# VH-VL binders against Cytochrome c oxidase assembly factor 8 (COA8), part 55

Target 1, 167 residues: Cytochrome c oxidase assembly factor 8 (COA8), of Homo sapiens (Human) (q96il0)
Amino acid sequence: APERGAERRDTAPSGVSRFCPPRKSCHDWIGPPDKYSNLRPVHFYIPENESPLEQKLRKLRQETQEWNQQFWANQNLTFSKEKEEFIHSRLKTKGLGLRTESGQKATLNAEEMADFYKEFLSKNFQKHMYYNRDWYKRNFAITFFMGKVALERIWNKLKQKQKKRSN

## First folded at step 21 (VH-VL)

Design ml7 (from mk6 with heavy chain T108V)
Fold by OpenDDE, fold request of step 22:
Structure ml7 (fold): chain C 167 residues (1-167), chain A 124 residues (1-124), chain B 111 residues (1-111)
Amino acid sequence: as target 1 above (167 residues)
Amino acid sequence: EVQLVESGGGLVQPGRSLRLSCAASGFTFSSYTMNWVRQAPGKGLEWVSEISSSGSRTSYADSVQGRFTISRDNGKNSLYLQMNSLRAEDTALYFCAKETPFDYIWGVYAFDIWGQGTMVTVSS
Amino acid sequence: QSELTQPRSVSGSPGQSVTISCTGSSSNIGKGYDVHWYQQHPGKAPKLLISGNSNRPSGVPDRFSGSKSGNTASLTISGLQAEDEADYYCQSYDRSLSGYVFGTGTDVTVL
């Protein structure tokens, strides 16, 4: 049985966004769109007195962000690759070159591209379904932890007010 | 089977460099935060470094800060630890450890999978 | 000190109950960070025993239980067995270190 060559899954390079928020910032920052995922990363501020629950929330948000960045980076890479392959294949079938007489990259018409999009979506349907499921799961969890953190903050404020009244 | 296999340990002189590797199998490596933990001979466990799933976030223990660099190649299911300016106190068994899946209810994290470790000996 | 404090050794007879304490500070356990427990047999890798103070992973016997109060976590081994002879480590997060911290370890011996 021929050893099925392990398809080197072209993983998108982990592009660490070079965006560095100001060192003295006490706020979350939104960076420019990532070149691979096209998603804008959030740079999370870490307060000096971060609670364990706030840390958990931050970690969940960070992990979810990284998960989302990786998914879309890989998806966009796959899409771009398959799109290019489709275009090349179709041009070849038509007996057309990859470049026009003007030296521009040859393109397919909207109808042909619609076929590609339909095929691509069909092929990746299950992947998108799993993504959506996990996206909702993660975001619900984030929302839940946001609620917990909000309650903790309220409680801590109340305790501080009580302590100030007793002194 | 979920497995982590460390390699790259050995005998090295103080001030030299060594690179450890950890090969992951049996799970989606790119989805998990990975850690290095070391254990000096006859001593307890010491956390060394953490790297997030994408590699975008790293953290280090003060004892290794500025000397060690954690990295990963998700395409190769591999974790690395570049150790520079090695000291005698860096002599330890180095474990690769996987973080648990995030608990969406309690937000609990722990190290659920460990490698067998690779021994690093720093001696003159 | 950058480590959680554990007793050096704990011993018990088969069938007895033993408790290992893990004492931290206001920067780790006392701040409310979760405590995890690991079992390590000689020459073996650590094994996760308890996660999140009291959660027992699948495959861990019910004789192992964890608790946390204040700045101290506890691992209790009920019905001590010969196979429970091992080193036990607690683990938490320390804010001051911005990293994970392990306990000093406890050697459990079965008499």
Scores: ipSAE 0.873, ipTM 0.955, lowest interface PAE 0.5, mean pLDDT 92
Fold by OpenDDE, look of step 21:
Structure ml7 (fold): chain C 167 residues (1-167), chain A 124 residues (1-124), chain B 111 residues (1-111)
Amino acid sequence: as target 1 above (167 residues)
Amino acid sequence: EVQLVESGGGLVQPGRSLRLSCAASGFTFSSYTMNWVRQAPGKGLEWVSEISSSGSRTSYADSVQGRFTISRDNGKNSLYLQMNSLRAEDTALYFCAKETPFDYIWGVYAFDIWGQGTMVTVSS
Amino acid sequence: QSELTQPRSVSGSPGQSVTISCTGSSSNIGKGYDVHWYQQHPGKAPKLLISGNSNRPSGVPDRFSGSKSGNTASLTISGLQAEDEADYYCQSYDRSLSGYVFGTGTDVTVL
C-alpha cells in the first residue's frame, strides 16, 4: 500500500509581524498589513497603571486579533492554492498550457472563475459560519469588557474627586 | 486525550545551551497561549516564559530574560524553549503549561493542562 | 523574586477542614489580580484546582473552595481526605514583574 504522503499542510508560517513599535511609545500602533492575512496588526500599549480589568480586556483584544490573523492567513493560503489548482485543471482540460505563446501566465475568463468562486464559497460555507459565530462572540465579549473598564474608570474618577474634596 | 509531552532535558555544563520541546495533542494547539514553568528540586514553581497563540507576543521572567527564547510551531503542535548561557540556578524540572480558554464573563487566565516535565541539570 | 507567601505546611485529620493562605502585595493580589490554585502530588505535574479566586474546573471536588480578600487569597479544603495530601500553590500576576508569580507552596499532610 503506497504510503500516502503526509500532505504537508502548508500552515501559514506564524508570521511574527516584525513590527516593533518604539519602546517609549505611549500609544497603540498599527502595523503594515500582514503578508498572509492582509490584516494590519495592532500593537497594544500597556499603561503603567493598567488595572487587572484593563489587562483582561487587552489580552482578549490581542487574542482575538491573533485568532483573526491566523484564520485569514490560512484562508488566504487555501484560497490561493485552490485557485491555482482550479486554473491548472481547467487549462489542462482545455488542452492549454500554463503559459501563453507570449510567455504570459495563462488565465481563465471571468465566467470560469465565477464557477471557482461559487465552489470555493460553497465548500467553505460552514467554516465561514463558525468563524462569524466566534467573531460575534469575541466582539461581544470585548464590548462587554470595554463597558466594565469604562465603569471602573468612572468609579475611580469619582473616588479621586471625593478624596480631593475631603482634603 | 489532551496531553503535553516535554522533551530535550538532560545534563549540561554551565554556559552551554539546551533546547526543550513540548509536543501537544488532543486540542487545537494554535488557539492557546503556552507557557513554560520550572521547578527546582525540592522548591516551588517558577514561571519562565509565555508565548501567544500565534507566537507574535512573548514574555520572560527576569531570571531568564536575554538568555531564553520561547517559540512555537503550530504546524507541528510544538512549543520550544531555547536556553542559552545556562547556569546552575536553571537546574529544574521544566513544565509545558497550556492557558485556559478565555472566560468570556470573567476573563480568567490559568494553566489547565500541564506536561509531566523534563529535567534540566546544569552542573560542572 | 516577589513570591506570594504561603505557610510551609498545614496538617489536619480526615474529615477536618484546613485553610491555606496566600499573601501577596499591592503589585499582585492587592491590585486585584486573580488568584489560581494548583495541587501537586509528589512526582506529578501540577493540577488546576481553583481558577479566578473561586471557580472550580470540572472534575474538581466541591470540598475545594477559594476566596480572596485584600492582599490575601485562601484555599479551603473541607472534609480532608488522604488523597488531598500534596503540595498546593497559589498563582497570580505581578505588575512589577510583568509576569506570573507563584506562591512559596504549602505541604498539606493528612494525619
Scores: ipSAE 0.821, ipTM 0.940, lowest interface PAE 0.6, mean pLDDT 92

Design ml8 (from mk6 with light chain G30A)
Fold by OpenDDE, last read:
Structure ml8 (fold): chain C 167 residues (1-167), chain A 124 residues (1-124), chain B 111 residues (1-111)
Amino acid sequence: as target 1 above (167 residues)
Amino acid sequence: EVQLVESGGGLVQPGRSLRLSCAASGFTFSSYTMNWVRQAPGKGLEWVSEISSSGSRTSYADSVQGRFTISRDNGKNSLYLQMNSLRAEDTALYFCAKETPFDYIWGTYAFDIWGQGTMVTVSS
Amino acid sequence: QSELTQPRSVSGSPGQSVTISCTGSSSNIAKGYDVHWYQQHPGKAPKLLISGNSNRPSGVPDRFSGSKSGNTASLTISGLQAEDEADYYCQSYDRSLSGYVFGTGTDVTVL
């Protein structure tokens, strides 16, 4: 029985952006677009007196960012691969080579490419639905924790004011 | 079935290196933060290292900082711990542990799945 | 390395209630970080019993309960059974260590 070559699932390498914000920064930084996902990563500031609730919020935001980066990196890779396969298949069906007489990469017309996009979207519809669902869940949670952190900060400010009045 | 299986443990001399592996199955490995926890013989649990779902963030206990490197291959559902400059104090059973799914209400993280562990013995 | 302080051992008769304390510091439990509890039988991997101070995962018996007050967390085992004989560990996050910290562990014996 021929050993079915394990299809190397080309997982997009986790390109850790080498962008390092200045050490003395007191705010979040936005890095350059990631080469695979095309999403700009946020470098989160960690306050010296970060509360447990602020830490939870930060962790949730970081995890959500990583989730989003992974999804789009993989989606873009899949899209690029399937697009190339589609182009090659269509050119072959037309009896055309992969290169024009001028040596340029042969391309399909806009109508043919529209068929590809329609097919790709249809094929990935469920995947996008799940992504959107999870995106809303995560962002709702982030917003909820932002509210909690805001309340905590207000409470801490009030306590500090009371302590200053009693001294 | 959700499972973690550690491997790569053994007997090594001080100053040598060892690489541990943890194979994950039964869950979406790439979606979870993973940890290494160790237990010296007859002792308690000690957290060693953490790696985020994508591998972009790592953290280490002070006891292993600069000597150990945590990494992962999501395509292979595998977690790794490269241990360099091993010491007698590193002798322990090493567990890989999965963090719980994010709790959208409380934001709590615990270790819900553990491997059986792999024994590392550092001795002359 | 800073550990959370637990009693070395706790014992009880079948059907009794036992409580294990986990005492932290201003850098962990008292700061407001959550406490988790694990059960470990001899030669076995730890099992999650309580997450987030008081949350019981599915499959964990209701005789296990967790609480937290100030710098101390507590695990209570009600109606102690022979199968509950094990080591128990609390866990939290420590800001000063920038990492997770475990308790010293408690050996629970059923008399």
Scores: ipSAE 0.871, ipTM 0.955, lowest interface PAE 0.5, mean pLDDT 92
Fold by ESMFold2, last read:
Structure ml8 (fold): chain C 167 residues (1-167), chain A 124 residues (1-124), chain B 111 residues (1-111)
Amino acid sequence: as target 1 above (167 residues)
Amino acid sequence: EVQLVESGGGLVQPGRSLRLSCAASGFTFSSYTMNWVRQAPGKGLEWVSEISSSGSRTSYADSVQGRFTISRDNGKNSLYLQMNSLRAEDTALYFCAKETPFDYIWGTYAFDIWGQGTMVTVSS
Amino acid sequence: QSELTQPRSVSGSPGQSVTISCTGSSSNIAKGYDVHWYQQHPGKAPKLLISGNSNRPSGVPDRFSGSKSGNTASLTISGLQAEDEADYYCQSYDRSLSGYVFGTGTDVTVL
């Protein structure tokens, strides 16, 4: 059955910048880093003879990519927001303005910023622990389904060899 | 309590547009693929559209392709269906439905949570 | 519109077993896609009854069972009860339509 146009690429909601791979690509395609997550999206190819098991694997990979992109986009926003709040709070405590005389954003030195990085990692430890657990679960599942697909392809090749001998 | 609540249905003339909403609560909305399914009065279920968890992938039944647009706002826990160029044949009760999580052993997907639906009537 | 074929109605006495068939095509069930089953009481939303051909979600009684062979899936209700009187729909994926497809629906009557 012929594939429809929407099936050869990821689609995106309005207002979100997304790379749009060429139509009729015969291979998975890695796009540029996403603005929000800093991760490179994979644009999955759907072969004409995709089996139901191959579809399950592709859907798992697509969903894992979407899950991962959403997690890091949110973490990058949280990191940036809390970093700015930390800098502003420390500058306020020192009695300093938010900008230098030259108009540049005021910053803290590396030692002062080390306190932020330690605090951020500590606050987000549980969230990242759950993320790592889910990441391992998803990657083991992907490997499991890749094995199933490999066995299916071997089995189909053996069936073709048997049919050639009988014909 | 896990819930899906549809709204935005009503009586509309052929050729006009209508926008349906589905408010989700009691689960992490952004983690799941969502669907619209419709049921004409006295008839069976018909799948309408699907949108992936991030909103980056969509698909549509042939009967609505090019006229309907599915979207979601994960910040508002909301699913939408923009219905343009409505026809009498689009008259139905419209359900939103949540897909099950991916089964890491069997890879099954089904629609495990449904709303009660919102009625769309397209008539002159 | 593409549909999976189900009988219009089936009936049984309380305590008996009934089986609902769901017949597809080479682009859906026969190709190997999973079949799911939903129960719909009058005026209510559908409820997931069987996923992945034979898996029961939590809260679904053991008397509901599903199977699939070739181009046909089956839902069996053992020990039929009055509350089982409802419409039942199968669902699968169709490769040629690149989308989901539901069965025509079966009205189960408890005599």
Scores: ipSAE 0.694, ipTM 0.887, lowest interface PAE 1.1, mean pLDDT 86
Fold by ESMFold2, fold request of step 22:
Structure ml8 (fold): chain C 167 residues (1-167), chain A 124 residues (1-124), chain B 111 residues (1-111)
Amino acid sequence: as target 1 above (167 residues)
Amino acid sequence: EVQLVESGGGLVQPGRSLRLSCAASGFTFSSYTMNWVRQAPGKGLEWVSEISSSGSRTSYADSVQGRFTISRDNGKNSLYLQMNSLRAEDTALYFCAKETPFDYIWGTYAFDIWGQGTMVTVSS
Amino acid sequence: QSELTQPRSVSGSPGQSVTISCTGSSSNIAKGYDVHWYQQHPGKAPKLLISGNSNRPSGVPDRFSGSKSGNTASLTISGLQAEDEADYYCQSYDRSLSGYVFGTGTDVTVL
């Protein structure tokens, strides 16, 4: 089983990890940081005796991880794109070229770049507010279902004790 | 206006390939697991394939495993089904379907939005 | 070839109640997986009618109700109306197939 995913062409933003887990694993495990989101994905183990309720919890955790990875991959891409557009726009306003005499990309001074950072944070404020709300909502739901699974396991253990009386 | 529109169906010979597309609008496509479901003429529904919200997890019915590939492009709000080595028994109306959002109480995932379908006919 | 078993057809007069059964196996309904119900009119896409055994989505009439007990799920249409004439499918998850499974379908006829 490959431990590391193969290199892929960068055709679209993705929260999907390129890491390949072992062929057989009995545990959840954490992969390396994703190139686009900078987040470490969890690769979930599916036990042979997984109950329907345990499957619901795992699917919720998997979907939450995918949602989170996609958000940060897209946010990182947007940051890079808007940074370049800001620099190019300000250079054009000054009548300067996009590249220096050495062929390197022209840049702005620290004070001018501070304008970009302020504008970016301001423009994306509401998006991050909705992200934070949904992040907490999802994690509250995950905790709720973890409680349900714990109760299921307690009930199953008690039923096994009752079954032993008849044997 | 929440909408799913399938396309790419047609008449093909056995052994050939076809690629179906499903265009989504009116909802945040990247937030939902998507499915393909097919219905042979005069027959019932048969689940074909599932793809997770990011595209990182897929699953297939045994009847299509190894021949069909589900994919999605969240930037284009589009779902795809690459159908290789087509057989006569693949002849069907193919629907794309959206899974419901997570239910905090019951955790159920049903198919709440369906397209009208695109017809695939496999015959010589 | 694992599928959920439904009666081929059910009929009733307007105002009567009809019940459609959906019987599974130890790898799906009996194991505890949820059952969903879909309505399909001729030439139309399926429409979600009941999710999570008994939950009715907004816009679905109150006369549709669902339940599950053991290895059998049931869809009940109380006060049958002409527009209820359609095909009905149950759906669940099957652990042995690692995928979804639909029922055989039930044709509901309003006399």
Scores: ipSAE 0.668, ipTM 0.877, lowest interface PAE 1.1, mean pLDDT 85
Fold by OpenDDE, look of step 21:
Structure ml8 (fold): chain C 167 residues (1-167), chain A 124 residues (1-124), chain B 111 residues (1-111)
Amino acid sequence: as target 1 above (167 residues)
Amino acid sequence: EVQLVESGGGLVQPGRSLRLSCAASGFTFSSYTMNWVRQAPGKGLEWVSEISSSGSRTSYADSVQGRFTISRDNGKNSLYLQMNSLRAEDTALYFCAKETPFDYIWGTYAFDIWGQGTMVTVSS
Amino acid sequence: QSELTQPRSVSGSPGQSVTISCTGSSSNIAKGYDVHWYQQHPGKAPKLLISGNSNRPSGVPDRFSGSKSGNTASLTISGLQAEDEADYYCQSYDRSLSGYVFGTGTDVTVL
């Protein structure tokens, strides 16, 4: 039985965005678009007096960001690979080379490419549905924790005002 | 079955380097933050390092800061710990530990899966 | 090293209840960070018992319960069994260390 070559899942290299904000920054920083996901990474500021609830929110946001980066990096790689394979297959079927006589990369027309997009979307429909579901779940949780943090901050401000009035 | 398997431990002299590996199976490795925790012989647990799911974020205990480097290869479901400038105090059983899925209600993070550990002995 | 303080040992007879305390500081438990509990049998890896002060993972018996008040967390083992003989560790996050911190560990003996 021929050893089915382990299809090297070309996982997007964990693109550690080399974007490092200034150490003295007191703000969140947005980096350039990642080369694989095309998403801009956010470096979250850690306040000196970060509450446990704020930390949970920050961690959730960071994890959600990393989840999004990984998903789209892999999706874009898959898309690019399948697109190239589709183009090559169609050109071969037409008896055309990969390059024109002028040395340019041979391309398919918009109608032919529309077939690819339709097929790709159909093939990845379930994957996108799961992504969307998880996206909503994560963002709902983030919003929920944002609400909790907001309430905590309000409460802390009220306590501080009461303490100032008592002194 | 969800499993973590550590390897790469051994006997080394002070000042030398060692690289530990942890192989993950039975779960989506790329979705979880991973940690190294160590336990010196007859002592308690000590957190060593953390790496985020994508590897973009790392943190270290002060005791290993600047000497140890945590990394991961999600394509190989593997976690690594590069240990440089080893000291006698680094002698310990090193565990690979997986963080729990995010609790959407409480936002708690604990270590739900542990390996059996790999022993590192630093002695002259 | 800012470790969480646990009693060195706790003992009880089968069927009794024992409580392990985990005392922290203003940089960890008293700040409001969650406490987790682990069980470790000799020569074995730690096992998660309690997550987030009081939550039991699936497969953990209901005789294990966690609580937290002020700067102290507690693990209670009700109906102590021979299989509960192990080391127990609390774990939290310490702001001053910017990392996780474990307790000193408690050896639970079943008499």
Scores: ipSAE 0.825, ipTM 0.941, lowest interface PAE 0.6, mean pLDDT 92

